# Ledger of designs, part 6: VHH binders against p91247

Target 1, 277 residues: p91247
Amino acid sequence: MAVDMIVEPKWVVQNFGNIRILDASWTFKPKADVAEYKAKYYNKFGVGMNELKNPEYLAEHINGAAHFNFDIAYYPSEDERFTLYTPEEFSSYVKRLGVFNGDHLVIYGRGKDGGMAAASRAYWTFRYYGYTTVSVLNGGIEAFKLAQGVVQSDSKAEGIRCKDAIHFPIGEVCAAKGFKKKTDCDQAFAAKGIKVGDTVVISCGIGLSASAICLAAARSGIVAKLYNGGVHELAYKAPQHLNMRVTLLLHAITVLRCTYIHFTFLYAIVIKIERIV

## First folded at step 1 (VHH)

Design h06q (framework vhh_6qgx_2)
Fold by ESMFold2-Fast, scan of step 1:
Structure h06q (fold): chain B 277 residues (1-277), chain A 126 residues (1-126)
Amino acid sequence: as target 1 above (277 residues)
Amino acid sequence: QVQLVESGGGLVQAGGSLRLSCAASGFTFSSYAMAWFRRAPGKEREFVAAISGSGGSTFYTDSVKGRFTISRDHAKNTVSLQMNSLRPEDTAVYYCAASTDEYFQHLLDLYSYDYWGQGTRVTVSA
């Protein structure tokens, strides 16, 4: 299946749990000495990621976005600032960013051009290496913030993302003055395939989003279960409450493991559980 | 479009050997990690072995280490599981699976696999 080359900020907010986001921000620097760079950083991605941190990314990035750092993804050569690695070496780097084969990658930048130059370079680089499911976020982080997307000012880089989950932004059920109308919440759940009579497990562990989404789901007639413990507690309590299939339990446990890895976002992870027949 | 077809199952005596094969079509084979899972009667699917897209990394569940060997042939677009010193507890339906995820920690997880074969039955008699 094809993906759009350019995606809009509102689309990214709505599809946050189904995409892998990369920040392609790059700060101009004088070209590094080729011999010095090769001795220190060439094909040494762990060292590069520890030492060549980008201040703009660390100060602010889209929640969950890993940094695709031009000073690491490329190396300086005699004639070029951004020389391409072999496919194997490139793959080694992007795996450290939590990029898996088949992911729908969404790349953004920042600045006066909306980050289009930086994001487009990264887009063509991924296409060069054979990744086909890649998009550029129109207008970058600035447009994303105007669309009320969540950004993070944490200094920690993000490289691991939870897959196989319905990621539910708190803004789908809450407004400035509290919960949205029941009809708006009903539509938000229905848009994600969740209906009256369904049973869902809501997991966040950290923050208020899971609790708020659980209340909105209960108001919509959805049987919502909130789990704030480890995988052991989910395994113990979920079968008693949900009568779920073993495969769905394992899926729930996998999603819950992801919440232990630096998720400081205003989103909840929702798992729809089917009853055994 | 994407299709995985297993073969090589059958009845074998304890201590015997079988080679399972999985023929893959409809995708770029070398870009996918491949794995074998099994489901014994009355149990859920469990991980057996995995091999990275490049073939450079392999992972095995403890109960089959030293007895089973996973390999891939890019020219034939196949992944194979050589099973030696078979035991009655190896009796199961064996499934071939393909994943877009190449981190080997994720290869242990049933839900990291995007495509599955229909399975081939292995029965080990006492």
Scores: ipSAE 0.000, ipTM 0.094, lowest interface PAE 22.0, mean pLDDT 70

Design h07m (framework vhh_7mjh_2)
Fold by ESMFold2-Fast, scan of step 1:
Structure h07m (fold): chain B 277 residues (1-277), chain A 126 residues (1-126)
Amino acid sequence: as target 1 above (277 residues)
Amino acid sequence: EVQLVESGGGLVQPGGSLRLSCAASGFTFSSYAMSWVRQAPGKGLEWIGRIYTSGSTSYNPSLKSLVTISRDNSKNTLYLQMNSLRAEDTATYYCAKGDVSSAYLDLWEQGYFDYWGQGTTVTVSS
């Protein structure tokens, strides 16, 4: 569906649960040394996200917003400061920010002119890569606060949801005193279409829920594989972490698309492995 | 050794208010951020909010107007105040040591989820 190019602070406050918000704040600094950047950060988004923190974003950002960091989303070359990555590399970065096809993205900035220059640059970058459901927040974080919008400090990433994956709460197999009876766990898996002999891949944002569910599945006779890396890794890196010995698993994972971002949702995802063709 | 014990759950009429408590022991409570999460029957875990050692808070945007998190370091106790309760707020509420708002590997803090409470059940029904 078509979205408005520019959205107002009041609209963003009213639609907060239905949008994905990105902070495009960028602090002007001298151009990085090309060779040093390439060795340390080029196409190494995990390293960049851990080391290239933006102080303004960490001090204050719209509640739940991920940082679209220009020092990571682009790389310096001899010819220009903000060189564009390939579509595949860009996709890898923005999936780490919890951005998937179908999300209504709202991008904002801060400071001079409400950060409209930075927010607009990010807007056109997304449009360049074919992402069309994107808007700019008029007036930036300053206008958002005036509209009584909520801001926070040092926020971590939002939870994400995979379409067509089984969302499995730890409470289906655990109670206050530990694991539920095997019979109850068997029933919980059966209710989700998982049975003895099935092969499943289990993941969550932090590994704790996934580990417990994996153990319960193994007790129920289900062949369970714990995927380290969390949900975002399944979305964009799982095929690169699997080898030829797990071809059926690779096929199953590559047809499952993580296309939805759920604000602050924490869960374990169970993916039943099936051969497509 | 480390323990988190939630209390204060029960039956509440729609529109009512309730305050949950979490008694912490076995660690230096004042030195850690604390979080509340909930799980409705048959649903996944939903992050409610966190409170840092400074007292500053961050909330799930969909719940911000309905909840307030506070702490009393002298009593090693975390609180969750809930107002205007609705049927969809029926869930088991958990106290967690650390910042549980992140789901990304690169921002993940493994140690933040080491200690979960037993949970306390809130049922909103007439």
Scores: ipSAE 0.000, ipTM 0.098, lowest interface PAE 20.9, mean pLDDT 71

Design h07x (framework vhh_7xy4_2)
Fold by ESMFold2-Fast, scan of step 1:
Structure h07x (fold): chain B 277 residues (1-277), chain A 127 residues (1-127)
Amino acid sequence: as target 1 above (277 residues)
Amino acid sequence: QLQLVESGGGLVQPGGSLRLSCAASGFTFSDYYMAWVRQPHGKGLEYIATISSSGSTIYYSDSVKGRFTISRDNAKNTLYLQMNSLKPEDTAMYYCAKGDVSSAYLDLWEQGYFDYKGQGTQVTVSS
């Protein structure tokens, strides 16, 4: 529905769990060679996202924010630095960022004038493609920090929140000397509504805690699948990688609508797949 | 216990050079992406460079590209930053940062990329 075009930092802090945040920071670099770019990156968003990482975004971003990277979202042509993709190609990119229809997108920038130039460019790009529920964060990441907003730091890990996802701390299945007894692990899963015979997909940002939880779940008779590509990547690839019936695929896609949130790396995200078609 | 110990900082004149080192211990150094970041007094953290576990993939901040070179020696568990043509604007505390075990996927990079940084080493560029 209707959203404000410009939102204030305090509003974003108060509504953090209900919005999808995008970092539109762009670091100036010489225009890429058109032929080389097209060979390596044109409409190959997975490759671009792996190789064209932005150093300012990596060093600091609003917790949970995905990077709307201008070096990926646009391509260089003979006459233009930022040439627009087709709607289908653009949709493929932004789904990888966890952007879905109906999301309230909040876009921010950084640096001079709060990064309003970069954020506004991203705003109008989304509007051009028909996204209506889009806002710009007034004053950028700097103003957000002044409003006591939480940013990613070198001492913290991020997580991805999914609709109906279960946040599962590794401490519920591990103790100082290794895994807890099977009966204790069984109770931990049961307390979260996960029972013997259920199928779950387990993911976390760094894979370590998810691997341990996956092993504990398997020992408890839970059919656990570890996803190492991250939850927003799973949401994008769900129709390709989950061999499920149409009803389960549609339900899984709904459940895997993901919003970034800040949490410790000792947590994993557990997604329970319904058995009923 | 995971430890990152930076060294090699100091006072240098504009146009000078310094080589920073980071001694890593308490984890399998060769499995992780590593980074250099810096923090000028009273300002936010700024990313400098990242290097992959094998050393084959390297990224630089535009502010240092062509002047700084990141490298690693996995046999010695050591990360390096060669800094040339230093400017007053390079004055900062420099930190070594540990990444995740897999940086092949963007979402793994963005989810907890810097899970620790060391004590830091001060670089001051002044006449």
Scores: ipSAE 0.000, ipTM 0.106, lowest interface PAE 20.7, mean pLDDT 71

Design h08q (framework vhh_6qgx_2)
Fold by ESMFold2-Fast, scan of step 1:
Structure h08q (fold): chain B 277 residues (1-277), chain A 125 residues (1-125)
Amino acid sequence: as target 1 above (277 residues)
Amino acid sequence: QVQLVESGGGLVQAGGSLRLSCAASGFTFSSYAMAWFRRAPGKEREFVAAISGSGGSTFYTDSVKGRFTISRDHAKNTVSLQMNSLRPEDTAVYYCATSPEELFYLYSQGEYDYWGQGTRVTVSA
């Protein structure tokens, strides 16, 4: 599908749940020493994302937007400031930002001229690497705020999003007095395409929600397995490893890839096994 | 209804020790994670330590590992932070935090809905 090269703030607000947003804000810095940069940050994107944070992005960004940081996406060489990585290395970085093939990617900037220079540079970089479904937000974050778009002004850690996973809140099966009736739980699973006889893998950040959902699934006749991977612990202990591959506990049918993206709700991740390879 | 009351702050010389306590009420204590955060003058609140509802998992920021120990007492509904080998840079107001629901990230300030009023710790050089 073809997407418009430039999208308007009102369109972005209306399509917020159906797009992936990147903040391309960049603050001028003197060129880094090539040898020091290569020793510490070259092709070490987790380290770069942890240590090379942008103050403007941290102070304010569009809700859910990851930062496409020029100090990480490119590296300094002797003759130029923004040297391009190989396609494989670039892919490794942008997967950590929650960008998957087929997503409609919307890039924005901030400051003078709505940050169009920075946003356009990021746009052409994605096109260079073969990504075709990408747009620039006209007027940047300032125009987005004028259109009543939602922005974040906290430094809360980004949540983890797994493509092809079902996000299942504990409130779907629990209420103030404990588990909901079996019929209500059956309906909650059915609404997500999960039925009696299905096999699912259930995971969450600390294991508590996953345990309750696993019990509710078992009561509904669903074959549920709890994945104990310490996703929350990994995010805390090794925030550098924001891009993760999750192998299904029951069978190596598929690999679920997770990226670090901001979320505002509590839930478990449910993976339905639909096919055996 | 949820209340968190910190105590144990005070003045101490570098190399000394302090024990902070957080008394919790208004929720099912053993089912929720508890954390300590701190804020030095002119800085943002930063994560210090967290403990799971079961007490089986503990998490620390790198600057306090080996020096601070977080623990919980289910009988007393308290979380404690034992601070040893204190440094001047540990000077801050220390806050106890929890959420009535399961937390997505224990180290993220934004995940915690309920906070105590804070207790001041001053470490002299």
Scores: ipSAE 0.000, ipTM 0.110, lowest interface PAE 18.4, mean pLDDT 72

Design h08v (framework vhh_vobarilizumab_d1)
Fold by ESMFold2-Fast, scan of step 1:
Structure h08v (fold): chain B 277 residues (1-277), chain A 124 residues (1-124)
Amino acid sequence: as target 1 above (277 residues)
Amino acid sequence: EVQLVESGGGLVQPGGSLRLSCAASGFTFSSYAMAWYRQAPGKGRELVAGISSGGSTSYADSVKGRFTISRDNAKNTLYLQMNSLRPEDTAVYYCATSPEELFYLYSQGEYDYWGQGTLVTVSS
């Protein structure tokens, strides 16, 4: 399918559920030491995504957008600031951002000239790797807000977690040979304040980790509600699919500026359903 | 040794139905993500449907509402129920598996093991 190279803010708002959005914001900083970067971050995207946070992205980004972080997507070499990874390594990184073959990818930036320089660099990088269904959002996040687009914020205190959500890694309930023993899973839930008889909503970027955690929770006697669209779709579709208690809780979370977690495939968020008024 | 054996393909008229099966052995089936891919004559392979170890499903837009992926962990078998078949669905269908949830769906390079395929022909 052919897509336009440049899409307008109004079009993006109208097509929000049919596109994958990436924030290509980059903050200028001196070139990293090559040896130090290689030891810490080279081809270690999980570590990079945890430690190399971008303050502008955390403060404000288009709702549901993952950060295409130049400090992670490229690596510094002796002769070049933004050296390209192999196609396999690049694919590994962008899948962690929830980008899959066939997605209509929309990339945006911010600041000077609507961030078109950063967004365009990311656009050409995807084209270089053979990804053809990619567009740049004209005018960046500033133009998007003027078109009534929805933005969100990540809290800097305690990092990336939503204030009322429990950050729950799949490794808490799974090991190399499958699910951990029921007693170990029971302890993992209890350690986070989740008990037999509690009702929880479990979600992650596309529902993968959430599915395993939901099964472990059900085995532990927890009433688990899985949102199968994952965190990316939750803000867009959830009020139409969830019961009154979950809808009220989601409204409270929206007011508190709850955000997505960066590792949508490795982690889930667990929201305990409590009486709201 | 990981083995994936597809079956259920055949000739069917437009509007008909077929159910594909994939028998898996040599690994702990219940812990792995599974997918169906297809390759039409003269075209590259494309993801049709995927299912996680936990049962979450995903479908290509071209088959959404017509195809249903499911799994039976007790039988180590993956299924694809194909309804309202069209000539455009004519392809060799492949079963695939990945040991990790991290690199799920939408890339044939992320699936570590592939079956031999089963041919589906939609024509009169």
Scores: ipSAE 0.000, ipTM 0.099, lowest interface PAE 21.6, mean pLDDT 72

Design h09m (framework vhh_7mjh_2)
Fold by ESMFold2-Fast, scan of step 1:
Structure h09m (fold): chain B 277 residues (1-277), chain A 125 residues (1-125)
Amino acid sequence: as target 1 above (277 residues)
Amino acid sequence: EVQLVESGGGLVQPGGSLRLSCAASGFTFSSYAMSWVRQAPGKGLEWIGRIYTSGSTSYNPSLKSLVTISRDNSKNTLYLQMNSLRAEDTATYYCAKGSEDAYLWELLSGGMDVWGQGTTVTVSS
């Protein structure tokens, strides 16, 4: 788990799929009124992420990077602009950015001096909270672009790291007269990188194909969770009725936004759950 | 039984203005953030903006100067005011029930079961 404190743009391009990237860009503005900030945003990270969006991040960021927004990660107090939250509150915020224990975080900035001051502050903050696998991208987004790194201009990559959803046809586990033999189903799951002990979420537009695949997965010793309701129902219930099952489903659902998904009657989307705390 | 019914679309000339409405039923409207999204013919879904329970708004930066979202909780109705319309604004417009959490809202707007039938706006002479 030892990582270099400073990583080079070419290294980041080559290791893109194995790291979590955070944009630490911050735009100077007058210090917020302490009482107003506390009423609107203190420990209300969802509200802050919606209302305090950074225009530079939205206009351009490294592909897949979430925004570590100083106006949200810290709060203004009487004596200072960037007051530190408790570890529990900080953890609540960074989980919304798709940061999991053990991830190799790479933090970058932009502008004057490659944004090294902002990136370094974010690095120090993560180290303060006990996160050890964190690096700063040397030279910021400007150096990354010179190294032929890919950038984008939207907020869709903000949050949970996306991985390709597994398109799983019902015909992989069913034949004309019912389920295929367990050995054939085991092979179908193995061919997609799913093994005994894995946890997956299975979803489709109507639930029929997903139900059959879920049953076949259970027979193969795979922990399968069927999602056959509306996405909105889970999203609205989860904040009020937090439990392990709901948390796993929410993380699986946010991964889907990073991948274009086409549902058909004979297909289900299978999401392998990784690094859920 | 969440039901959202969009209305107010139609043919409008370039440079014109239009106000869309979304009538909500089956839930406590005042307790939820609401959003507008659109889909141009043959293109993907584009998020327009969101209005929170507080009345505060957040917009897609590319559209911020062209649109205003408002709500009337007494009528369970969401509005989208559009000004200076251009041919590229031709799309089907959908309202959707959103979450207060930003990262969840983008996922919800991509799901087919989170919005109504839509109302079509055509910008042409």
Scores: ipSAE 0.000, ipTM 0.104, lowest interface PAE 20.6, mean pLDDT 70

Design h09r (framework vhh_rezetamig_d1)
Fold by ESMFold2-Fast, scan of step 1:
Structure h09r (fold): chain B 277 residues (1-277), chain A 127 residues (1-127)
Amino acid sequence: as target 1 above (277 residues)
Amino acid sequence: QLQLQESGPGLVKPSETLSLTCTVSGGSISSSSYYWGWIRQPPGKGLEWIGHIYYSGSTYYNPSLENRVTISVDTSKNQFSLKLSSVTAADTAVYYCAKGSEDAYLWELLSGGMDVRGQGTLVTVSS
């Protein structure tokens, strides 16, 4: 399957549910001390993603886009600012961004010349690691906004937030001859931090395992909503008008798309909705 | 430090049952946040996921192998085991036991990205 190297803003808006979008914005900073970087951030992507946040990305990015942060995707060495990780290490980082093999990946930048220099560098990095279904968004975020594309900022949603998505295997509530006893199911939910009175959204790519888990959750007194269309249906139907809370939900589901390859029928994704206090 | 070690026969005759055990040391197999599984690599081919088990006894098997596979856990011995029945030459492979976590990506496990994996043991199916 061939994809165009360069895609237009209107095409991206129309195909939002079928692509994975990455923001390649990078803010110039003095080169980090090599030894200090290695001690604190080298191959520690969770730490890097938490501590090395980009202000421009936080203030504004394409709805649902993850940040491909040059300060994390590359590491400084004595001779280079942007030294490449091994394929395994790079793969570990981009999986955390919700990139899965087979996705049509669209990379964009911002600022001077639409950020084409930064977006192109990210493009060639993915090609270097063997990723072939990757494109650059022509004109960056500014052209995207002119095409009526939706952007967001990373701020707490008032009243609610999505918590970490929970991988929930169907076998935690089903045995060889049907559903497990209510007390066993109660314990399975409790072990995952889900209790009576909680509200959860349950999804899988085709809804099969999610339906069984939803029924078991309802029996346990958990307020469960089955989302049968998964992330793809929601993004397809309402890509331009998603509010911050729905966008956070979609992003949480999208980050776990790698679980959908061979075992969607065995797993569901459970997202706990928490009130911000 | 958590360590996993495979044990079992290196040679199995066609039509017999392949039986392997994984011994877990440095940690408890009863940890509810973990699951324990088997993957294999036939000569010249990629990794193939066989199945995994939770401490609760819940099992998940590769659909292509599910009618021949049984995985069980023995929490008292801190071990889990694989039985693969009716073996043929196609089952010749290096077999690995591995630990997974609910917060790990499933495709990473399938690609050999489990947190902890044994050294692997070669099983040859031959008369």
Scores: ipSAE 0.000, ipTM 0.109, lowest interface PAE 20.7, mean pLDDT 72

Design h10b (framework vhh_h_nbbcii10_fgla)
Fold by ESMFold2-Fast, scan of step 1:
Structure h10b (fold): chain B 277 residues (1-277), chain A 129 residues (1-129)
Amino acid sequence: as target 1 above (277 residues)
Amino acid sequence: QVQLVESGGGLVQPGGSLRLSCAASGFTFSSYDSYALGWFRQAPGQGLEAVAAISGSGGSTYYADSVKGRFTISRDNSKNTLYLQMNSLRAEDTAVYYCAADTPLAEAYRLLFESYDYWGQGTLVTVSS
């Protein structure tokens, strides 16, 4: 999966649904106090993403692009304005931007020289961390608009992206006094593309949300199976009913079940089992 | 780098008590970070079970029915440490106990990358006479 270092606007428009786009726009400002920055933002990416929003990105960005914010991706030190995090810390940040392993990542900038300086810095940062399927959009957002590319305004960064898995909040089927009416639950499943007769695997870290959602799904006529581990067992017994990404997700769910504490109160992961064609 | 280190496990008699500690580095215990913290356990030959969890704000706690009323989760933000006070221990509480931290925007990606950034190494608790 070699990719060109520089891609043209027309190519990006034609391949829009098959790439992950990052906006590397950065606004010059005085260097932050090192101690103050480290106390508030160092390795606290949720805080940074909430507080250090870029006005230019919010006003206009390529449709679906997340913001690779230099004020978050790097930290100030005595020697450098843009000091590099460890690979693990950097991975934590870019995962919040919806970057999956194997995605063809396209980075763009804006303004002077099409933002090539900012986009190139981000490009080499990803290459430094071993990410190889990364390109720079030649000419930036300005050239993209001239090629009739679609832009958004006043949008928040899209931080979460999970392929082939449906994030299903428990609040879709439960309210303060128990389960919602069957008709409301039926509509919640239908809104996620889940229909009567579908077979789904439901999983979460502690099993609570998954158990409730599984019961609601059964009441709606959906064949729901609660997944309690044994990803190797499921892959062995039913490989023909799973695509590769679903199989990879089930492997990861087994080893990372502890990571769902916060969201286990709020949602489960629902995976539709489909015949591979 | 985010790191969680458990301590306080050991052998204890039924009806006894233990306090587990989890020291965090690379981040702080703050509602502002939107991190939830918790304890999981894995008994011999069994799957992973959630035991207790506390929200980043400390305003919400969860306890498994099997431990409710016996175990108490707490945190000390000044020491960046999570605790699990275990009272009235039973043979069925025998397990390796793991400390874990979860974030609202990162959990889906951990599923794809099989990362242990938010797991501790575990501490063994044995309850036997």
Scores: ipSAE 0.000, ipTM 0.114, lowest interface PAE 19.8, mean pLDDT 70

Design h10q (framework vhh_6qgx_2)
Fold by ESMFold2-Fast, scan of step 1:
Structure h10q (fold): chain B 277 residues (1-277), chain A 126 residues (1-126)
Amino acid sequence: as target 1 above (277 residues)
Amino acid sequence: QVQLVESGGGLVQAGGSLRLSCAASGFTFSSYAMAWFRRAPGKEREFVAAISGSGGSTFYTDSVKGRFTISRDHAKNTVSLQMNSLRPEDTAVYYCAADTPLAEAYRLLFESYDYWGQGTRVTVSA
């Protein structure tokens, strides 16, 4: 019997009792000091599992899923953040997660990409160590919840569309040698309908481009807010300020469908907060 | 200071060829990825072709693959688009764009460009 590399949410629900599920969620944080990590956590998986808990996994995970924690499965070295352990040490770690030879592993992640980047890294790590019966859950925890929500509820979904989100490349305010002069940045914001006194929320996948655009906006006299939770959380908490199309389920599960929004390393999404007075 | 000036547009019959050129000034030419975009009447601007700063990587939209070729001339500080086997559907204003790539393969797939020319009009008659 062969296993598919990618499995769908429906298949996972139908096979729930016959698979081992791993959550590969990873939250960006500053690289650990190599000497401190080595002294406390290197090849000490019991200590790592007790002390290096992931807040997102603890707050929400697929029932029965163990956390494949990148801060434990890999270790930091001088040259790289995610250095690989020996096969024997890796085996010691994953056995603590309840993974044994012959289990059909299903790995998932979360976030804007459906957790595909995180889940795929974990998938190839298992393949590297010789594990062959491993799959990635297409669409991650969000797609899994939607499959369960649809099964549990035939309730109407409300639709809200992202119409006024501004696609703002970092190059509009930065050049090869740093920020453009204030007058050029002022013109770039004005060209997109943003002026002194406006309030804008800026977001992107990692926050790098958003941080630079936020600084340029502040220099131009624009009230700019960096939003680390992303557009999903903003739409949920402040829908009255967004001209956005969002699909909602009664269980407060939100699916955002935006035609004019692009989340990349070099783009920020600028949402102009307009007070409907 | 950065300027992009397009040339080479015009009227041509279906099956004909045109070569568009973009003269770049005010920046280190080899440090920038360059691209061509086009906008047909009543349509949105679309990606056509891109070339990395080194010239080692090129990308094309499916509708022009095998017909259009993008190239760089470091001595003349220009990027060119050779358009062969032109079709009426290629009628558009063509824009030159420049960007500083952080990851060349990734950037060439997206429309994330810092500087734009004013455009040059291409009309392909049936």
Scores: ipSAE 0.000, ipTM 0.095, lowest interface PAE 21.8, mean pLDDT 68

